# VH-VL binders against ADP-ribosylation factor GTPase-activating protein AGD1 (AGD1), part 15

Target 1, 225 residues: ADP-ribosylation factor GTPase-activating protein AGD1 (AGD1), of Arabidopsis thaliana (Mouse-ear cress) (q9fit8r1to225)
Amino acid sequence: MHFAKLDDSPMFRQQMQSMEESAELLRLRCLRFYKGCRKYTEGLGEGYDADIGFVNALESFGGGHNDPVCVAFGGPVMTKFTIALREIGTYKEVLRSQVEHMLSDRLLQFVNGDVHEVKEARKRFDKATITYDQAREKYLSLRKSTRLDVAATIEEDLHSARTTFEQARFHLVSALSNAESKKRFEFLEAVSGTMDAHLRFFKQGYELLHQMEPFINQVLAYAHQ

## First folded at step 3 (VH-VL)

Design p39 (framework fv_pritumumab)
Fold by ESMFold2-Fast, scan of step 3:
Structure p39 (fold): chain C 225 residues (1-225), chain A 122 residues (1-122), chain B 107 residues (1-107)
Amino acid sequence: as target 1 above (225 residues)
Amino acid sequence: EVQLLESGGDLVQPGGSLRLSCAASGFTFSNYAMSWVRQAPGKGLEWVSAISWSGGSTNYADSVKGRFTISRDNSQNTLYLQMNSLRVEDTAVYICARDRGYSYGPYYFDYWGQGTLVTVSS
Amino acid sequence: DIQMTQSPSSLSASVGDRVTITCRASQGIRNYLAWFQQKPGKAPKSLIYAASSLQSKVPTQFSGSGSGTDFTLTISSLQPEDFATYYCQQYNSYPLTFGGGTKVEIK
């Protein structure tokens, strides 16, 4: 992979650091975006409450179906308007729920979900690094007077520790790369899904009002007579 | 934003003990190695101790080895420095710093706290 | 231990001046050198890492160069806010060690 080209220990340190910085920056931006999404969904909820308040106020204007004021102001047409407005309010609640589940909940997964995988890989890498450093130091302390069997054991331990270290290093790089890729793809999917939810919301609203157009025109024409 | 806030500095007699704390916020504390650096009044910077992201590895300056213990509580986002057998020459402002290092070696500091003053005097 | 020798210990300069600070390691440290700025009564601020890489939000008048044992911090056009003490630090190996500092004073 790209990182395999930088397997010199000093360059590996710099590359790992850059990857960690990118991951942390992405996490912070996702957290900030999550807070914005929470405020947006709260606003949609308040909007729904306001829609219900508006509809209730309109329904209370003339009283019952046979109220003289209601009859004078078009009765059945006014009833159609209140039904349509309640339906639009319901669409806002659906949008709020969709934004919450598709964006806010996914952003929480980005912030929290991949930390465990990375932490586990880092724990294994930390352990392997300590073992490798100890084996390397022991190997460097070997003298010509050291027994042949003891020297062979130390060399074997070094080989084993190096292999474990290299595997742990590879797994840590893979875990960090996979975490970033997963967050990137899921972020794009969440944003795209949110835009689709808005498209559906406006389309449903448009279609409802478009079907109401003859009644809207009827009331407007009546108001000018 | 990244914030590091030290506390626990006090006036202590020679031979006494003191525990310093560094409260971290604005980043995933458990992903970073941390260090303590001190500065005696009117003097330069001296590195004191470092701890890996997991707490599995610790390093100390020779001047404090055997007397000071660095530790961390990742669940509370807090770094600690337990100082025992304090000497007059330990008088300094103690500053925590975020170390970009991992288990593969030491690295540079990118963020620093404001420090907490420790005075060792009779 | 790696000894870091910083020079000069202090210098006087005017706004707009080019300032050069030198740092020498007692043994090779590759490019594992950082530079920090400290103002009186304040914590240090990270300026440069890996000998020549600028930290985020650090002004471009700061630059670093060098490798191995000899390193230089350059301030190309000194600003009023640049009057401070500057420290180099090696992070090649433990224990981490700092230079003695260079105080940049107004003339």
Scores: ipSAE 0.000, ipTM 0.399, lowest interface PAE 20.0, mean pLDDT 80

Design p40 (from p7 with heavy chain D99E Y106A Y109I; framework fv_pritumumab)
Fold by ESMFold2-Fast, scan of step 3:
Order: structure tokens, then C-alpha cells, then sequence
Structure p40 (fold): chain C 225 residues (1-225), chain A 120 residues (1-120), chain B 107 residues (1-107)
């Protein structure tokens, strides 16, 4: 048969296996990276909670705007510091959210989408290959003495099985190519976006505290008179 | 109907050469990849070499690489194995096998085998 | 190379018994595993391909299962003609490799 001439079965499967092993290794590495990202964002969230706890404790110490201790001990200073620290904590929450969006969510979407599609396409390809091979064997066993209706059915089954096999093979190759193609864009953008989020976090924190530096120095000078 | 018949097995001295043939009948030989598998007396099966449907690709077990050459003549429906620099450990029944259809590579048809004995 | 470890190397059984033979690949081979039967003085006969697909005209007492690295051949009710040596073989990649064989003998 003409279609049998298109393939050298073990060599073709070796090439496909190599590509699929590469895709599966990428999936496992993405899942490990995703778990690391989730641990990191969880740590950031706990850090944010701790920071806000500190700010709340500082507010409780001051007793609010109608507390005599707050007024007597420079309440406006206490209030200004508390507001600044709460704002810094908010920056940390923004960082956590951005890291979750840029790394964790993107990695999980890639794994559940493109890489998972490779695994499913492989299963479909394996099934189609079995069906095609069985139909081919029946067709090659046909003799001139075979009933016309039986021969017609076997020929129809072969044509159907071959078409399904070719579609499944094309789908698997396409899935593998798509996974490989997305590797550069998705991961490089995710990592770069995460670094940009850290830069913005530190920059905002620095700028807030830098703007307050004259005030901090005035309060320190007053306390160290 | 489908049949593979090996020939060419003989007693040879270490360092000698021998050419095996496998005659295929009952199917379109040019549509299938073919392999040689051997079995030493009282031992298990060992794959030796494979050739694609067109003869354009060949593969060999490390134990025979550089010494054995697989080839085919699709016009004569015949598979060959040229064995050079034979060693005592090459003593085995050599069996011709047809690889299953597209994208499988499992064997579905086996020949009866031909005995190659390498001894002094 | 992919090593195929087959167990047991031999077993004794009676007609009607359920026989189980296992095969382990040293690395993942998906479902590219075949099982062969060989009787004394005869060439191997293909039983199963793609780990679980029965070859044409092979009796239904034979079945295969497994994927990846662990595979099993089961003979649900051993017949007199089933006493033979059984081999597994991976055909995922070259070089093709066989298990060491399991001899099924009369008890």
C-alpha cells in the first residue's frame, strides 16, 4: 500500500518519543516551578499579614484620634508613621497579586492548556494507530474470493481509519510544535514581568520613605535633643 | 500464505563471513520494514538489525555494528544480512521478522530461522 | 539501551490455571510493548502488541495490560497448547530489546 511507504515505524516513533519526552519534561518542570511560585506567593501573603499586624498593634498603642496619650506623645507623628507603614504593606499585597498573576496563573494555564493537550493528543494518536493497523491487516488479507459487500466494508473501514490516523498524527505534531513555540514567549515574559513587579514594589516603597525622610529626621532630632 | 524463509546458515571459522537471505512471499514486501533477530542455543531472543521499507534507513545492535550489514532487494522480495568478522558469540539461529504496519514496529510475522555456527 | 526485566524466569502450572507474567522496562516505553509465544523448535508467534491489543487469531484466554514501565501478560485459563516460553519486547525505540523469557511448564 502507498501509505505504508510514508513511514519507517520505529524511527518515526523514536523522533516522536523524543519530542514528547521533551514536552513531558517541560510539563514536570513547569509544575515544579508552579509549586515554588505558590510557596513564594504564600510567603508574601503571610509577610503582608504580619506587616499589617504590626501596623494594627501600633495603632492600638496610640489609642486613636481621641486618646490623651496619643495627643500628649505627638499623636500626629504616630498617625503619619502608621499610615505610611500600612501603605507599604499594601505595596507588598500588590506584589503578591502580580507574582501570582504573572507566574503561578500563567504556568498553570500553560500546563493545563498546551502541555496537557500534548498528552491527550498522544492518547488519541495511539488509539488511531491501533485502529489503522488493524484495518490495514484486514485489507491486506483480502482475496478475490471475498464477498463484494465484505470487501467494500473492509475498504471503507481502512479509508476511515487512515483518515483518523492522519488527523491524529497531525494533531499530535501540531500540539508538540505549539508547546515548543510557546516556551520562549510565555516563560520569558512571565519571569521578566515578575522582575518588573519587584522593581515597582521596591521603587514605590523607596519613594514613599524617601519623601518622608525629612520628617523622620526631624522626629529623630527632637527625640535626641 | 504470508511466509518468510531464511537461508544461508552454515558452519564458519571465527573471523569468517557469511551472507543470510530471507525470501518473502504472500505480501507486498516493499511496504514493510524488516528485522533480523537471533537466538543463541538455549538463550533468549536478541534483536540484530532493522531496515526501512525503502532501504534508506538501517539500524544495528551495538554488538554487531560495524561488522554486519542489512540490505534488501524489493524487486526480488528478499532481505539480506551480510555478516563479517564473525565471533563465536555470534552462534545463533537467525530469524527474519516483518514489522507490523504504519507506526507500530512490533513483529507480526516470523520466519523459521537459519542456524549459524561459528567455531574452530 | 532499554532493559526489559521479565519475571518469573519459569513457572509450573496445571491446565485451567491462571498464569501471570510480568515485564518491566528500565525507562518509559508508553504502550510500545509486545508479547510473543515460542514453542520448542519453533519460531516465535506474536500474541499481543501495543501492550493490550490481541493479534489476529490469538485465543481470548490471553490478555495484556500496563503502560509506561510495568506490564503484565495474563493467561486466564491455561490450555495444553499454552505450555511454552513467553517473551516481552519493547519497540518504542532502537535498539529493540526483549525480556529474558518465562518458561511455562506442566506441573
Amino acid sequence: as target 1 above (225 residues)
Amino acid sequence: EVQLLESGGDLVQPGGSLRLSCAASGFTFSNYAMSWVRQAPGKGLEWVSAISWSGGSTNYADSVKGRFTISRDNSQNTLYLQMNSLRVEDTAVYICARERGYSYGAFDIWGQGTLVTVSS
Amino acid sequence: DIQMTQSPSSLSASVGDRVTITCRASQGIRNYLAWFQQKPGKAPKSLIYAASSLQSKVPTQFSGSGSGTDFTLTISSLQPEDFATYYCQQYNSYPLTFGGGTKVEIK
Scores: ipSAE 0.000, ipTM 0.434, lowest interface PAE 14.7, mean pLDDT 81

Design p41 (from p7 with heavy chain Y102F S103R, light chain N92D; framework fv_pritumumab)
Fold by ESMFold2-Fast, scan of step 3:
Structure p41 (fold): chain C 225 residues (1-225), chain A 120 residues (1-120), chain B 107 residues (1-107)
Amino acid sequence: as target 1 above (225 residues)
Amino acid sequence: EVQLLESGGDLVQPGGSLRLSCAASGFTFSNYAMSWVRQAPGKGLEWVSAISWSGGSTNYADSVKGRFTISRDNSQNTLYLQMNSLRVEDTAVYICARDRGFRYGYFDYWGQGTLVTVSS
Amino acid sequence: DIQMTQSPSSLSASVGDRVTITCRASQGIRNYLAWFQQKPGKAPKSLIYAASSLQSKVPTQFSGSGSGTDFTLTISSLQPEDFATYYCQQYDSYPLTFGGGTKVEIK
């Protein structure tokens, strides 16, 4: 965010408050997204467990080598399908792992932390504001009868306090702006990473099944007889 | 590797208070629900309390509800159990355990435990 | 509360024996059952989750079966390091509850 002029106006205070509100909204939205991703990865894990159960049931049904059940139900076909289903399950677990890795590295860090820089900048700003307000009150209380050396000291203190206040204000605005930008870029990377993981998952699944398509069609044709 | 290390167990009088800590390392602590499980000398395992990954949800066994408070500090990778109004029957080794919430819900890793003795 | 009942409470066995431990839930818990091993003075070690899935690095002599209310832990060929107390635990709903434990002792 741009601030063309840094001054003591109510406009500056409103803009700074808006930036703080935006940062908090972004944090809350990242938290909601993280919770959604958590449910999604839990669902993928549950799906993987179900896939294992399904494959194990098919293997149990098929029996051992040269088993009458295996022979009767086309043992080589059952074996080929079982291998393919296991491979698909593996792709699903890889997808879950990739999404979970993205969440653990980035998104949760936005939720749990005030950026250290923002916290420190706010602390410095608060201190500088108090100092500046005190110096300004002393300056405004100066009388014509005030000693020249005392008046000079108060004027120096006011000038110094104003400079420190302006610097602290600039640093706070910069810290808030940087924190918001960082969270936005990291959110975009998290979303893009999730979509990339999905693309790879479906591509792997498609390639496996596409390779098997003639075999699947032949088995289906046989079964319909 | 995943490590959970409990501390804070002590000898305390009935009606006293104690705070247990569990330091987690080797995994992203903030992604996991956590539980406290206790075991009285020579007895079996008893679940005490659970907390969600964010700390937004907590659950307690009826025997400790209203007396114990589970909490966590994800920035420090630490789980806590604040125990108030302690009773002799609370005497046990308190063990920190990692779980995955309702869908997984099992404890895949356990700490070594810290002994709490409630007596004179 | 879901009550978990283990049987037997203790058993004596020799190395190489097949050991079977059963666990019964007071109501249906689907497959949300875990098995744990605990040696004297040590922390529990996770063996099985989802009734039949082996935890990482757990030896293949351990297997679990069952669904709903009746569950079984089987050790196909007991090893010296398998003498311990075994617990079942449901995680279908809070409060989480454990069985009373089964102590497997050397004959």
Scores: ipSAE 0.000, ipTM 0.372, lowest interface PAE 25.9, mean pLDDT 79

Design p42 (from p7 with heavy chain N31S A33W W53G S57Y; framework fv_pritumumab)
Fold by ESMFold2-Fast, scan of step 3:
Structure p42 (fold): chain C 225 residues (1-225), chain A 120 residues (1-120), chain B 107 residues (1-107)
Amino acid sequence: as target 1 above (225 residues)
Amino acid sequence: EVQLLESGGDLVQPGGSLRLSCAASGFTFSSYWMSWVRQAPGKGLEWVSAISGSGGYTNYADSVKGRFTISRDNSQNTLYLQMNSLRVEDTAVYICARDRGYSYGYFDYWGQGTLVTVSS
Amino acid sequence: DIQMTQSPSSLSASVGDRVTITCRASQGIRNYLAWFQQKPGKAPKSLIYAASSLQSKVPTQFSGSGSGTDFTLTISSLQPEDFATYYCQQYNSYPLTFGGGTKVEIK
């Protein structure tokens, strides 16, 4: 990030305002994303409940391996299907928990991220700016007839005010930059982690169902006879 | 004593060109942003353009963008405003102003102004 | 652009009166507001910067207040030399913009 020199103050303020607006836009988008994640997590929980309902209903056809109806409708193989579906439901609950912790819990901490630090840096910058300008005005008012002790104090005050102003300027820019970087990092980590969680969920689900393929084909072949 | 003295104002026909000058004295000219502000007869103040101490940065009001060019010669302590494609609406007293510069963008010293009249 | 609205456009007052002029910005400008005085046929004179800081050598009857979008200039006891037109100006960002001015006239 490149900023104008100290003597280019209105342009510097315009650049800072642009950065502050970008940071606020990012915060609002992160908040919107957080709300979407909450809705998604809620949906995953409802889906898990529906899955359990489905499996419970299907178990009525696999509840007894000596049941004539169960035997006629695939009996022992049907029991394997219900066991697999319950296991997939467990994977879905793990996914829900991971999404909740990686997206909702972590992201919310950074939706208003660094607002305190940025606000304090702004206050210090404003105060330092006023103090520096006041010291500058007093310095410009110095005359050769001004007492030596008064002139020395004014020069010392100007030096001190300039140093404080430069430090406050640097800290404000740093605080804004750090706030943006922190939000960017957390957002990217959250999204990436969520995609990895989905990958693992689908991979585990696929492996489990792939092992069931011979039994799926067995039941399908039986139905066609 | 800080002094700003404008010159170059004249009667010009619409579509014409004119260059204004502002001679600065009593301060380190190259350390300050400088602006042109105008005031139409019986109207309020309107900021026209600003230039940084080094001359490396310039800003313009939308009403003059592409027509006016602000520049400075720090070796001669002089600020310029080149005005092209003048309109009747550009009729005003053009005033040279020293921007505080260090951390504020307000004016602490003003010139007396030079009248530009755009009329047939 | 940040638009600056001054109220009133003009007012009539007597010497010794308290005068209040208001200035409103179309968006937040924090304390980056200045007040200027202009007498007929003369260059403007800086009075106040940073909304409330009095410029060097400006008489103490002048004071400013406000932040964000709403600002006021107060003349606690109007003097004969205070009859003039007053302008507010924001310097938060380019383009720099002025209020329409408030003319303070003798009653």
Scores: ipSAE 0.000, ipTM 0.466, lowest interface PAE 14.3, mean pLDDT 81

Design p44 (from p7 with heavy chain Y104G G105Y Y106D; framework fv_pritumumab)
Fold by ESMFold2-Fast, scan of step 3:
Structure p44 (fold): chain C 225 residues (1-225), chain A 120 residues (1-120), chain B 107 residues (1-107)
Amino acid sequence: as target 1 above (225 residues)
Amino acid sequence: EVQLLESGGDLVQPGGSLRLSCAASGFTFSNYAMSWVRQAPGKGLEWVSAISWSGGSTNYADSVKGRFTISRDNSQNTLYLQMNSLRVEDTAVYICARDRGYSGYDFDYWGQGTLVTVSS
Amino acid sequence: DIQMTQSPSSLSASVGDRVTITCRASQGIRNYLAWFQQKPGKAPKSLIYAASSLQSKVPTQFSGSGSGTDFTLTISSLQPEDFATYYCQQYNSYPLTFGGGTKVEIK
C-alpha cells in the first residue's frame, strides 16, 4: 500500500530490494525447513522399518508356533503383541505421509508460487526499466530535422515503454505485498497442521496400547509370580 | 544545451553557514530529480544529497544529515543546498548533477562546481 | 551502505591498448551501476549507465559488463583523450556511493 505512493527513486528501489531480500531469506529458510522436515519424515520411515525388523525378530525368537520357546511365552499373547507393534508402525507411516503432504501442499507451493513470482516480476521490472530509459534517450535526442514518421514512431515507442514500465512496477509491488501478507498464514498452517498430525498419531497409539493394558499386565503378573 | 551553474561557494569558519545555488537551463527542470555531489581537493567523488522532481522527497548522506538541507524552486529552475554547522572536513568543490531520465538514476549532466572552504 | 571497491587505483597504458577497470559492490546492486570519466579540473562526464548501456555520443571503444556485484569497464583501443580518472557509481540504494577511482596514465 505505501509503496503505491512512492516515486521511482533509490529509496523506492531500496525498499523494494529490502522486501525482495526478505522474500529470498524466507524462501531459503522455508527450503531449509522443508529439508529438515524431509529428514524427519525419512526418520519416521526408518522407524517403520525398525519396527518391522523388531517384530520379525520377535517372531523369529520363537522359531515357529510349536517351538518350545514360543510356547513358553503363551503363543497367542505373543501374536497379539506382534500385531499391535505392526499397527503402531502403520500409524508412524500415516504420520510421515501427513507431514510430507502438508509440506508439499503448503510450504513448497508457497515457495514455488508466490516467492518465485516476486523474482519473475523483478526481472520484468528490470527489463521494462531499461527499455523505457532507452526509449526516453531516443526521444530526448530528436531534432527538428527528424522525419515526421520517424518522430511519430519514437513518440509511440516512448508511450508504450512508459506504460509497460508502470505496469511492471505495479505488478512487482503487488507481488511483494502479496508474498508478505501470505507468509504468516502459510507458516502457521504448516506448523499447526504438523501439530495436529502428531496429536492424532499419539492419540491412536495411546488408544491401541490402552486396550492392550490388561494383556500387558497379565504377562507381567505371570513373570513376577 | 543542458547547463548547470553553481554559485555561493566561499571561505567560512567552522560552525558557520552557507547557501549554495545551482541555476539550471536547457531542459524542463521540474521533470528531473537533482543531486549535490562533492569532491575534496585531491580526493574522489562523494554523494551529498538528492531531491525528487517535485521536491516531495529528499535524501542525505549520513555525514551531512541534520546539518544540510536540499531544496528546489521549480518556478526559478534553481536547486539549493543550505549548509549549517560547517566542519573543516566539508571543504570540497560542490557540484550539482541531473538524474538521467527520471528520479533515482545515475547522473547524465554535471555542473562545473563551486568551491567551499571551511577553515579558521 | 554499499561499499564500491574499484581496481586498480591506477594504471599506465599506451595509445591503442585494451584497458579494463573492475568495480565490486559489497552487496547485490543488479545492473544499477554507472561509469564516469573525469579529467583534471573538469566535471565528471557520463559514459555508461545500467552497467552496459552507452551514454549518447560516447565513443564505441567504451563498453561495460557485469551484474550483481562484479562489474567491468573496458576501453578496447585507448585514444589520447581517454587518459583520465574513471569512477563507478551504484544507484540501487541510498546513500549513492562511488568507487575510489582509477587513474589511467600515459605509459
Scores: ipSAE 0.000, ipTM 0.422, lowest interface PAE 18.7, mean pLDDT 80

Design p45 (framework fv_pritumumab)
Fold by ESMFold2-Fast, scan of step 3:
Structure p45 (fold): chain C 225 residues (1-225), chain A 121 residues (1-121), chain B 107 residues (1-107)
Amino acid sequence: as target 1 above (225 residues)
Amino acid sequence: EVQLLESGGDLVQPGGSLRLSCAASGFTFSNYAMSWVRQAPGKGLEWVSAISWSGGSTNYADSVKGRFTISRDNSQNTLYLQMNSLRVEDTAVYICARDRGYSSSWYFDYWGQGTLVTVSS
Amino acid sequence: DIQMTQSPSSLSASVGDRVTITCRASQGIRNYLAWFQQKPGKAPKSLIYAASSLQSKVPTQFSGSGSGTDFTLTISSLQPEDFATYYCQQYNSYPLTFGGGTKVEIK
């Protein structure tokens, strides 16, 4: 560890505080982005509901009445269009689920896991530091006249406090380093995965509609006659 | 009894050099980080430089970086401040201060009386 | 640099008075704040560290409080030997910085 070779000093604490501030800023940015992602997935859900409404309206136009126009639109071509639109709706729901997983769930996981651990590690470090300082001061005040059993207890307390301090310091540095190293990878992977999900959605949608192109052209030709 | 005794302060011309010493007694010097703090006549306290218990890390105020060098000799219980390229604004009483070293300390618990450095043109 | 703003610059008080001195950091320093007492021609004396912890053998009339950016030194009942200049200091990050000082004068 880089910091293992450094004394606890204002420089060390300034570096740790800078990293902690960066981690907290990242946490706040991730939470804000998470809220934006939730709004986006809500919008996708509303869009899906609107799509289903449109398909249902198209089906009711093509059936349910003894109007020759409705009967005509209930024919094979109209049936094929409504099936295709329902399939596209399914693709949109898959996209919503993937976006929620890649952006919302992953960002919240990072915030609750890695960034939260930095705060917990800092609390443990602060407590261990105070305990170690107190134990060290008692040890340094030992006199030749101090009872052997009392001196032994103070030495044992110092050793335990130092071990706890060193472990807490290592854990805090480790937590900060993990948060730093993960922030670029986690963000980039989440965004890239989301873009890939959109690519797959549009590709599937395009391929489905492309197969429908002859029927679209048939309906357009009929309408223009 | 913890004692810190500074020496080496003198009248020097701008551009001159001076070496300050701080003799420590009454405690295990090698267990503590040390700092130099200065106070210009009639002014407040200004931190100058710090050195860890082992001498492995040092820090300086921007105003003295590249001109001053803090060092210590744990075998002689002595802290030093080598001051080069002195300026009129470096005129101050230079005080050594003890810190408790590693952990969350780094605050000063004992101070010396100081030694006066006058840089005059 | 973390700027330490101390208030007031000076005050006049009588023996037995409660004296309050404030110190404000320009950014969060948690509890990494110390208080010092200095008499003319004398070495500074450490009073408080970690914002509220009394240094060994410091009289209990002295107390410190605060965290983050706002800190207070209180002398609950001013004694004749307490007439001095008081300084706050942050030790959260380099460079270490001191307040401008508060001179406590006899009325």
Scores: ipSAE 0.000, ipTM 0.444, lowest interface PAE 14.8, mean pLDDT 80

Design p47 (from p7 with heavy chain S57R R100K, light chain Y32W; framework fv_pritumumab)
Fold by ESMFold2-Fast, scan of step 3:
Structure p47 (fold): chain C 225 residues (1-225), chain A 120 residues (1-120), chain B 107 residues (1-107)
Amino acid sequence: as target 1 above (225 residues)
Amino acid sequence: EVQLLESGGDLVQPGGSLRLSCAASGFTFSNYAMSWVRQAPGKGLEWVSAISWSGGRTNYADSVKGRFTISRDNSQNTLYLQMNSLRVEDTAVYICARDKGYSYGYFDYWGQGTLVTVSS
Amino acid sequence: DIQMTQSPSSLSASVGDRVTITCRASQGIRNWLAWFQQKPGKAPKSLIYAASSLQSKVPTQFSGSGSGTDFTLTISSLQPEDFATYYCQQYNSYPLTFGGGTKVEIK
């Protein structure tokens, strides 16, 4: 991670390439995770629709005082079950929304912003290196007999090229360091957020069904007679 | 006019030592990194060692690590290669090369070379 | 270590011919590739750096191209003085490594 002597040497280039490869691997893994989360989130949405379909079908046995089949199958009891199932469906939609928010805010921001900046910083550094090399070669070719105005222009061009090179070098190092420092925290935040969302989802579902437990037991005892 | 002139090549027995010199002229020696490159008879080029403009950084090929030491004297415009524990496979023409920059890795000027023969 | 593979190891050509020499790196080196010319009994002469930039005073018949792992040196119209051995060299990382060389011989 440490760049004690920053220049365009083979050692510096090797260190930069290693960090760039790590950043690219991180980007690819984040994209894989993002695609997996999108598939999961889409599945949760389809699950919500399926839950509503199930509840609607079950209501055919719970509604209407004049339907002998409905009465035989415990009309008022079915109404309680359909209400509980609708609420569980809404909990799934809340989970979907929370997972989607994690992907939109943290993970996508890192993938679209920080990694692209590294690639752009590298392009700028490569161009600045070539420009500085050319200006340096021209400066080192100066003779004591060179015209003063020509020599002054070459010196000014070298100073400008060196300034641009130094700025590009520091910007590339900064971009690589920022990308590296974020890989643990962005990923951990995304994963932890997803786990927290599931914990809340299961807790809500458990609490709803737990309150119904005495009623469920009464119905089961009746049915088993 | 950039000039690099190597000296010190000799016939030496296996296990012996030699010190090579490269005298630089026609440019500001302290502004450039320097390298030693060798070429065995009838073979290709092999990079041996590099030293930064100030002498603060050195690099070596694995085949010579621990046996060869590169150094420079910027006040005398001279590059050195101290070779210890010489082997028959070290037999080559040793060429002094000027790096394009402080430690750029590309050689823009080369010397004529000095022959080192390691034989019993 | 980065291995540099040149092809062909030798070729025969006539004055005026277009000559192409290739160099392949075992891993990505971006544009940190140089070409050198060496005549029998002489020191190498620098031709090209950064894959495509001509060294000062090198004739325009020489050109280089490529990036990453695949590189090419082209001599557009071979001159009598161009019969020599050509070497590529990567300077992306230490140790610096050279290709095995390509000998350009007269037909």
Scores: ipSAE 0.000, ipTM 0.445, lowest interface PAE 17.3, mean pLDDT 81

